# Ledger of designs, part 23: VH-VL binders against q960a1r229to459

Target 1, 231 residues: q960a1r229to459
Amino acid sequence: LKGDRIELLLPKNIDQFKKFKKDRTVISSGLITRFVSTRNPKEFSQKWISTKYVKEFNEITVNKDSVVVGAALNIQKMADTLTSSLSINIGKEIDSFIQKFSSPQIANFATWTGAIISGAKSSLSVSDLLILFNVLDAKLTLLNNSGELTQVAIEEFAEKKLFATHTIVNAIFSRSLTGFLFCLKLGETSEQDSTNFNFAALVGNQVSRIFVGLGGQPKRLTSLEVHIDAL
Key: E = the ipSAE of ESMFold2; O = the ipSAE of OpenDDE; V2 = 0.75 times the mean of E and O plus 0.25 times the DockQ between their complexes.

## First folded at step 8 (VH-VL)

Design q20 (framework fv_solitomab_arm2; at its last look DockQ between E and O 0.13; V2 from the best seeds 0.00; counts 0 for: pae E 15.6 > 2, placed apart)
Fold by OpenDDE, look of step 9:
Structure q20 (fold): chain C 231 residues (1-231), chain A 119 residues (1-119), chain B 106 residues (1-106)
Amino acid sequence: as target 1 above (231 residues)
Amino acid sequence: DVQLVQSGAEVKKPGASVKVSCKASGYTFTEYYMHWVRQAPGQGLEWIGYINPSGGYTNYADSVKGRFTITTDKSTSTAYMELSSLRSEDTATYYCAREYLGDYYFDYWGQGTTVTVSS
Amino acid sequence: DIVLTQSPATLSLSPGERATLSCRASQSVSYMNWYQQKPGKAPKRWIYDASNRATGVPARFSGSGSGTDYSLTINSLEAEDAATYYCQQWSSYPLTFGGGTKVEIK
């Protein structure tokens, strides 16, 4: 994919990736990220960068206390990893949640990063993965335009709209979470990504986490958490 | 001809540090990942970690995380692994192993460096 | 971590016999490799991606498998095949090896 209008860059490592994105705005979609080049404002050019050959975007790392999932991985791989790496009462719910995804094909081909970004950008729909990440208190490793890697909470990512300026490299999940995960999705049709209501609750952990999605960003139900934790 | 030549055997006391080198030749050093794998005497193989071609990213096994550091010198095409806070269980032959991007296997190995940790 | 269990631990056979080495993973893996190691030597890439012979590997060697179950087969063993064979998964980190199967030729 090379030409006047479209160029696909294929970095071989994260440093090359950093170089390629230098002085450009990057919108990450996981496997392929679009560049907005500032060098040729007069001519329409679209540059893409693939993370296909960058291990940092494709790795699954299971640590004692955390699980790291590369941004280029599909939703199913992410889910499988979490299911196998987290406690059974949490992992099984994740598995169930993903199996109920509107399209198994999407789960197998779409990156979780894409889903997170789409959800973060949307003001009308609620991303299932976004609420899942919230309830699990997931962290994102982000690459900014300066080439620095930073870690942020998923809530911060969405709130500050960091997708506009940062590239997701991976997600980090805690393996120390205990308790039970409950996820509920309601929509007009089971086959459409038209979720209008999402609910996710992690209870029985040291601190409960409860989120509701009625459109847009998930909202944390702190009062309910306090109540549950007092029981 | 691709070659990975490692430094010589080391004998250290518990708590000490040692740095093992792996000099690469016969290929473009900055296009390959360098992994380290160890093998305790009479035992199997254990992956330790890797460094990416640019040297800017590393990944370690939990068993060595915080104690072992992998680095590279591009100018000399040499990969290094510093072993700190050595323990008796770190006694092993350490191998560097090359991985080309996307291959997901080790195609070339160093000859190994024996590190013995004893009181 | 993905645990790879190899069986048998030791395999003693005569020249010309068929050897089958098993490698079972605790969960499904994306890539499985096999390495041959002789005493006092570094491992050598032998089979990669389950079924591909590395350069220089004799045709009597073959690999197969998917998901959690993999095998390396040696048709008509030769004396030079005496070695320890390790399977290795490249699905998730940390990378892990099997315990190895030592092939001895009687």
Scores: ipSAE 0.329, ipTM 0.790, lowest interface PAE 1.6, mean pLDDT 89
Fold by ESMFold2, look of step 9:
Structure q20 (fold): chain C 231 residues (1-231), chain A 119 residues (1-119), chain B 106 residues (1-106)
Amino acid sequence: as target 1 above (231 residues)
Amino acid sequence: DVQLVQSGAEVKKPGASVKVSCKASGYTFTEYYMHWVRQAPGQGLEWIGYINPSGGYTNYADSVKGRFTITTDKSTSTAYMELSSLRSEDTATYYCAREYLGDYYFDYWGQGTTVTVSS
Amino acid sequence: DIVLTQSPATLSLSPGERATLSCRASQSVSYMNWYQQKPGKAPKRWIYDASNRATGVPARFSGSGSGTDYSLTINSLEAEDAATYYCQQWSSYPLTFGGGTKVEIK
């Protein structure tokens, strides 16, 4: 946009995506809207490639013990899929969390991958989706620059900064999770460059998962998990 | 091809500790979870726990919680298990096993390390 | 913990006979695997996700089942099939194995 022509490719399938990705910045549909509207020079790139129309990135697969959500789905579609596919107790809290903590405009336009990458990159903001993925023990399928696929836990994705070298293909959630999910957020400032607090706990599962968001990556409260599991 | 090569047999006294290694080759070590499974003589298989080699996150069965420590050394592509406060009941063959990406089964196993605990 | 009960404990059959190994879970599972183990050897991947044969597994092996009831069938038993077969669930932690079914050739 700043004097240079933006080059955007819209591949239709993963084979085309692999062929054309080599030297391009990958974007989701929600992120392209924000990049254009802000006109921030530090965010400017001359060559982009989109996941929006890649068939495999728009797929949903519901298996007996897992649900797989493609990388190009918006936050609302992912949330609806998880709500209908996971246990009733967990699904109700996911639905409540998205409705209460996320605006409909963000949920209907932003991809879940854009939100996850934004959260994983930031040392300052607190991400509601990132803490949700952590508490649900989400796994990501990643595509490297050589076209190879691997699966990693959400914690590893952020810890190893794999967003810099890999493209998210899908997320995988276990349908065998049990117990009760509780999520709490202070404030509505998801994009504000300041400290926010959130909290997520899955209790009554075989191993409790409890996380707190204080800025940057969610922190797992393993000592509290051990204590709760003993009660 | 993928190989998991474990350290040799150990004989220990009750109360001691043991550390078993599992050296991986033929794949990117940090991209796969590593599990440990044991088998007492003449008995079936018992899952012990796992580690994510990239981040060090672990999960353990309650039967060994607090006594069992799984670690990795990324630079040598090696996973370790350490079991402390050994009891005679810990006499078993200990296997490392790799979690297959995407389908949740153990696709490769180490050859096993026999740990014998006797006075 | 999900308890897996395998039956029979021992299955002694002649070559060419059909062997059926049962694995029953204490609650519903959707990821059931099978491993073959010969004496003195590590277990080997055999069947994954109820019915998929691992690489190199002969076509005479088939897996089936859902929910709480799973089976492994050897359609025409061969001498090399003598081993102990374990089912294993990956639906919740701790991961658990069945007690095994030892297949013997008469």
Scores: ipSAE 0.000, ipTM 0.418, lowest interface PAE 18.3, mean pLDDT 80
Fold by ESMFold2-Fast, scan of step 8:
Structure q20 (fold): chain C 231 residues (1-231), chain A 119 residues (1-119), chain B 106 residues (1-106)
Amino acid sequence: as target 1 above (231 residues)
Amino acid sequence: DVQLVQSGAEVKKPGASVKVSCKASGYTFTEYYMHWVRQAPGQGLEWIGYINPSGGYTNYADSVKGRFTITTDKSTSTAYMELSSLRSEDTATYYCAREYLGDYYFDYWGQGTTVTVSS
Amino acid sequence: DIVLTQSPATLSLSPGERATLSCRASQSVSYMNWYQQKPGKAPKRWIYDASNRATGVPARFSGSGSGTDYSLTINSLEAEDAATYYCQQWSSYPLTFGGGTKVEIK
């Protein structure tokens, strides 16, 4: 595709981000959101906005009952934060699981928001980060085109395809999660996409959360929940 | 030069609310974040929250969450904190402090407002 | 929360002596700042980002450290240095302060 010029906007805070987002949002890839602005029929310019330097998107907040991870942080920083702030059994499994689907080079450069949006858009492939967010009952703080902030469950974000209309500000994880986390990744060692599989279960003495990915968005299971709880 | 001037001392009963002001001068109010830090008598410093004055984005400490609100009035370059359902443990000197963008430290502090909660 | 442990709680020294104040974090931090507070006064910025002196801070003050271990050093203590010094981390919220080290002149 041909364009005359790309204008890169680097807002420093959430209000400057909203101000720069005066044009229609075209595309989002985590750190960069592309806006298309056509002044003349023969003149094409693209406005790109980076969330990398937005103060509020780079914050980590550890509260008594929750952990908040800013949207511009990379996968490794998110993993480190969860490992140090959640129970030791859950934290160890998070770290172990992330290392299985993301190399250190990728985890230190790629944002968790990019991975979540990519996973939510896919109808064929499983998403390891998305199933991790599902099993952890993660919530996302979203910014709409009117400048309003809302919080939604990760399952709702993916199901309603809110990545098309909202910007992710942060992810919220409960610190009251108890029990053992078990994660499994299989597939993508062959050309057959239908063999892709991932699994995540949080097993405790109150309730269990069990998810399986066989293609597309993860599905919550209640039959395996009863089986695992019986042990 | 930069100055942060706070409102006068307050004495409240348990269960009441208190509202403290911090008037900024000498800089563009909306370009810096305003934090609130409290200090109980003879004790150390405790961060309790911040506001981005340009759009009102806030972050509050768990110790005051649900009872604490920070607001601003751009026309007067003033930040406000309001703490409700006051307890004796809220007795402290409350400071507003400006965040220096880019370097992550408090560069200017208000003189402090003493809030005493007693029956 | 990131817990900052300052030691000693009180440091009593004579003018001309060297003072070293320690601040240890419960986990690695990116930004460590120091503030000076005199009785009845608001804190003042003193050292920012581990080692940078704020404007007006005498050259006898220096900060150092990285990761979990940080220190504030006063090379030759003067009477006006009597104050409580607080370290403060800016790696995650809530922002936290150490318990303070009170520097007293004998």
Scores: ipSAE 0.432, ipTM 0.768, lowest interface PAE 3.1, mean pLDDT 84
ESMFold2 (binder alone), look of step 9: mean pLDDT 94; pTM 0.955
ESMFold2, look of step 18: ipSAE 0.000; ipTM 0.453
ESMFold2 (binder alone), look of step 18: mean pLDDT 94; pTM 0.956
OpenDDE, look of step 18: ipSAE 0.022; ipTM 0.581

Design q21 (framework fv_solitomab_arm2)
Fold by ESMFold2-Fast, scan of step 8:
Structure q21 (fold): chain C 231 residues (1-231), chain A 118 residues (1-118), chain B 106 residues (1-106)
Amino acid sequence: as target 1 above (231 residues)
Amino acid sequence: DVQLVQSGAEVKKPGASVKVSCKASGYTFTSYYMHWVRQAPGQGLEWIGYINPSGGSTNYADSVKGRFTITTDKSTSTAYMELSSLRSEDTATYYCAREYLGDYFDYWGQGTTVTVSS
Amino acid sequence: DIVLTQSPATLSLSPGERATLSCRASQSVSYMNWYQQKPGKAPKRWIYDASNRATGVPARFSGSGSGTDYSLTINSLEAEDAATYYCQQWSSYPLTFGGGTKVEIK
């Protein structure tokens, strides 16, 4: 009623989102009411567009070979989907990892998309969710400003800073992933400002994916840097 | 690895101006609002204003409005507060603090003591 | 402005005792936080959104409340808990803090 300096659009499907996105700032569900209820009206002179009610951003699809998780879903819903859709060993570790590194309040209200973008923007903070997506070889479906959909690897999304020019539509995980997932956060004894070290590895018969985070973008370790037979 | 580092202590005469800096590191500076909170000796905490580094929009508490300016230098990831026409009541430790999405202050600077004396 | 009243102003208790700190708002608030401050140091986040412990806060600390009445409880005091605790609302601007409760160990 009194928000003459606020424009927030609530598209209901991807075609409306494409039409109305233009120069608007994308905002995720769960944070809108907190943001709007506490801030000075001067801050709301920007134009906003929500993903909250876009059908395609809220969908979960379990296919024979892949599982697709919509961008507007929260971290817990994403984790539950992966735990039920991927192999038992991988799912168990994902559940453990989320419980350990994301509080129930954050996991139930923050979107996984927000956590991924926040991690990709950080030059010093280690992103627990970003390293998890890297070790799982996640693909992101992105929407550019021309309304075109593309699929990119999570590594490429972070390296090229595609969050600046694209909107995340969903994440795609392979159901053919096999092996044992190991996630470790070194330096857990520090709960104040300190440099953290995150390590994640997926070890299987034919594929091994190893990532390390040192307060920036996760780095993939090659066979020349790590002797896999030691794992 | 988020860190907020403030400039050193200041001693000023009544009527002077003071400028305090808060250098941010470990995150995307323009993605978080920066606030200023002061604390008079032996007293509680008082919110005095904020800035949105991406757009430059500010909000100031009535207790300092008209004498208080918050600015940023995006190239150095630094927020500044400037308080003019200083009074003895402005003697305080001034803290910068980062806002987490309209919810709470997640990181604080170490504080800058400003003493106003004749 | 939303006024936050903390009570008591000072609590002097022995190790092992339970401490309950009160914060009352002059009107209903939806977001109440607590910060711990030790002498000569900056405040640090302690409890957010009434009941969530910040990373590193011991399990003996708990927050509760809604509307106008909030509390911070320390189940079994330890020497390291000696500090001033401030409540802070984020329901409207200007942001406001309580006057603080100083917890002292005998």
Scores: ipSAE 0.000, ipTM 0.411, lowest interface PAE 14.6, mean pLDDT 80

Design q22 (framework fv_solitomab_arm2)
Fold by ESMFold2-Fast, scan of step 8:
Structure q22 (fold): chain C 231 residues (1-231), chain A 120 residues (1-120), chain B 106 residues (1-106)
Amino acid sequence: as target 1 above (231 residues)
Amino acid sequence: DVQLVQSGAEVKKPGASVKVSCKASGYTFTSYYMHWVRQAPGQGLEWIGYINPSGGSTNYADSVKGRFTITTDKSTSTAYMELSSLRSEDTATYYCAREYLTGDYYFDYWGQGTTVTVSS
Amino acid sequence: DIVLTQSPATLSLSPGERATLSCRASQSVSYMNWYQQKPGKAPKRWIYDASNRATGVPARFSGSGSGTDYSLTINSLEAEDAATYYCQQWSSYPLTFGGGTKVEIK
């Protein structure tokens, strides 16, 4: 048993967050980021940062061509934003799908970033929110240890395990998404109702996006997309 | 206490530009987004844009985009709006309004307003 | 853009009466606010997130609603309540306000 000091930092915006991490390597875990001193890695104190009060992480911006959802928002707020911003058919399916994998108690308290990171870390479990982000072609704005912002596709974020080296700032969805969205999850018919696989398809006029989750990162069914787009 | 104090009334001719200031006090200026909302005489409220004082990022309503710029001076805790190529339709009282910090989304403090009149 | 339609445009009531102000959105919204504005003055925070009273707002005021249908109720009207009340959505940009309901005390 050892005594350590913990300093909790509460930055109010992204520039202040970047200032707090200037001389440190950051380790991200959902909305909490831990710092490791670059100058003295043997420090006894732990530096923790809460992204709860970072303005940019609580932002919702709906532009003509995109919708941006901040990293600190809960699953229900994200769903409501997408439902009101995307086409009615896509929005209705998003709302329906989220109600099936997340109770109101969970959706109103759990962040979408926590769910995405959890899904990306798992090699054995399927992730309903991760497959939803895949089929919607979501992009993530990430902050690296050097204070640089970059955007990556959700597929790249999960594949390269960028949650280990980056902080999620927001998710970006295209408002030009059109077509029919269909999502499905299948659990056991028992008291242990866990998702054993999931499926998501967005069938557009020229481009379709089709994914299946069997454990770990969802797999894109590229051959099936080609056949459907040809019809 | 939190206060937002705006500059005085302006009378401009069509085609001119106007710059209005909003001086903040009683809080950390860079921690809160600042928005601008206008109200034509006898009419309702219209949101026209915001700025994040920390990074300088802005978002403008289409009704003013291309003619509207929001800036800040961190050293004086002041936000500015500038509207160019003024039209009679720009005659309004312009308010700065602070966005609540987190958890909830609403305008918690408002400036007293600056009347801008665009006349011949 | 999300259009907010408020009704009625004007409410003329006597002290002690109940006033109900409506705000209808052109599409579902997840965050609705209300502001009170008196003549010649800036708007003032009143109700946020549909039903929460801002600090200093009397208990006779209540907000309710979800989706596309929201309302502001004053259970027992007082002279100081004479003002225009605006609803405002924070679900998407551009942020939009309703046309306002003017409450007059007879």
Scores: ipSAE 0.000, ipTM 0.423, lowest interface PAE 18.6, mean pLDDT 81

Design q23 (framework fv_solitomab_arm2)
Fold by ESMFold2-Fast, scan of step 8:
Structure q23 (fold): chain C 231 residues (1-231), chain A 121 residues (1-121), chain B 106 residues (1-106)
Amino acid sequence: as target 1 above (231 residues)
Amino acid sequence: DVQLVQSGAEVKKPGASVKVSCKASGYTFTSYYMHWVRQAPGQGLEWIGYINPSGGSTNYADSVKGRFTITTDKSTSTAYMELSSLRSEDTATYYCARETYLSGDYYFDYWGQGTTVTVSS
Amino acid sequence: DIVLTQSPATLSLSPGERATLSCRASQSVSYMNWYQQKPGKAPKRWIYDASNRATGVPARFSGSGSGTDYSLTINSLEAEDAATYYCQQWSSYPLTFGGGTKVEIK
């Protein structure tokens, strides 16, 4: 009925992924995907590659100074990992915040990678997972089409729109993070603007990190950080 | 009036599984983390894990990881622990304990009365 | 894991005497608690965040300390104070307890 042929490759490790990636579109099987015919069917990509079974994208590594979470893992697995590997105050707040913006059904189904990319692409919506990554100073390991690995800060990933040219391999969180983490999400108000609000602050003996989301990319409140750090 | 009421004593053979319940009352069950702590006869206290009843997230001590599962039934405000592949070293009194609610407060404010699990051949 | 070492293992004192229980951590701890346990009973909250008395704890009990060194002091022992006291850290998982100090009244 539809003449288009779909090729889906299921590499088992990063070397196979690099070899087979080429011009193929990357998918995560944790996301709901719909194939819709368009007026111009040649616009639709017929070549797909999955991250679901790539060993390195499903690994969790807890090092002395960092925790690494593979790109194919769901939001709940990421939350469980951070809760068990970071300080109690930070881990507990992460778990509590995630439960406020993602139902258990969604958190056990959706990948954190999908949620981060969706948040980074949006110019209008507030992203709770993105602000959480910002306040935690998360780093992403990225793979380009030449097979090169690089690490970038989450803010750089979003600002430079690196989701368009790179595949996320994992997220790296520092285990040296100290202080008090506070995250807040306020729902949409029907009587005013359709803009959600979120806020995240990490305050401690080191330099504070404070972000606010009013729509689009979270904004760092550098002046407030300087004031709090001076106390 | 907060109460945590645990199920009765269990005697099991090595290799069996045991499931212990902790029924909470007097508060909003899903607002508080619930932990499990065990104590071998004549020994000290050992933390073995927790559950967040709201989202179902769990954290287990390495001593029981792979054999230990904590679950909840929100409709009955009950937390459960299940320990499989029982060994003689699992003989202990098992306590459920509630973590404080407020941000920045970290202690066990209420404890269950304890459930004695004996593993013997 | 953070190891908590309590000393002494046992204190045997007369009513009216002062008892000092020590808890030393293998690394710096930012949150330390104490629980009282009587034979055959569940532990009971006693001191939280190093120095705060839980509701119902007599004023003769005080907690102090920071970093790696913490103590629980009973200014004037009473017969009802006979129990094992456990320190417990809440700085990192896994949560850990000290081995306990048993307070006996002569």
Scores: ipSAE 0.000, ipTM 0.429, lowest interface PAE 18.4, mean pLDDT 83

Design q24 (framework fv_recibokibart)
Fold by ESMFold2-Fast, scan of step 8:
Structure q24 (fold): chain C 231 residues (1-231), chain A 119 residues (1-119), chain B 108 residues (1-108)
Amino acid sequence: as target 1 above (231 residues)
Amino acid sequence: QVQLVQSGAEVKKPGASVKVSCKASGYTFTSYYMHWAKQAPGQGLEWIGEINPSGGYTNYNQKFQGRVTMTRDTSISTAYMELSRLRSDDTAVYYCAREYLGDYYFDYWGQGTLVTVSS
Amino acid sequence: QIVLTQSPGTLSLSPGERATLSCRASQSVSSSYLHWYQQKPGQAPRLWIYGASSRATGIPDRFSGSGSGTDFTLTISRLEPEDFATYYCQQWSSYPLTFGQGTKLEIK
């Protein structure tokens, strides 16, 4: 102990979270245990706020037209939810993709929110989960420092770097997405490289979405989408 | 694909220092803690310490405190462990390992670096 | 520090038999922070079971983990030749993080 005080707030609902968020850093329940157990004085002096007991960050809601996944859920719980609620073709590929490009050790602990933010920040690494969210046309519910909730497309979140000014509350996926999802990861990262090539495509009867990642933010291939939709 | 590649074997004299590297690839280096563990010949694993690559914050096992220094270089996704004032009982394979935050288990390990301390 | 004691130190069995490996902690350990690793000679350890009972990727269902408090067990229902290795338990309920001394599973 260094005499410093750890300030960790555990709001019980969204209104308390909005009131107490202010300049505090948002932390998942798993990271709280690590933070309080460390002997590092710089970590002890930080102000933290937990999402653990706030319903909106932890809920799963399956509606007729959409599925909502709380920001505090791990990658595997997110994948299981999408697999059970989206079309069979899309669900099968999500399950395959998560198993191929994310170990169960990662998927059963790491939050999807952490993976999305890391992907959005990186200029050197290609985020498998970010490209998946892009091809699925995911929307994010964001909370700003004024307590306002807004919804943005995943592309806008990454492009405008909204991770710097907003807290992710949940992700929203359309249950009206149809067609075949294809996810590819080409080449292995060498010892000198942190980047890899990723490709994701959702090919439907009238709607197609194609994204390629070569490092940093996924690029949408709109001209190729037009050609595929024309076929 | 996640890989941790460590530097090659070292032979040192008692009293010298050794610096082992661990180069990460296939993931965002700053998003996961890196740990170091020691395994003496024919023995089990012993935890040396951890580093948060984002802030550079470290936490060491008391047994090694004062002799170990962990650092990282985010520009090349590499973590380092330096052990000073080497003794014969420091002869061991040293591993780096990646941790998920909050659960303290290691999903990926380096191949190990053999450090031999001999007179 | 929390000491993890594994027993037996060496377990000699034949393929087809059931193996039961014990890990006992000197103090109570949260099951969320009790993990098992497999290590073969000349190789790095590999994550096998995490959170006392969850199998890591690619680990066959003949492996199961159980336990709470101070008593944890790794069970192999029917040994295959590739299962003969050293198994380590590991805790983090408090610093320093510690490993057991290992149980060597050998053919005989």
Scores: ipSAE 0.000, ipTM 0.430, lowest interface PAE 13.8, mean pLDDT 80

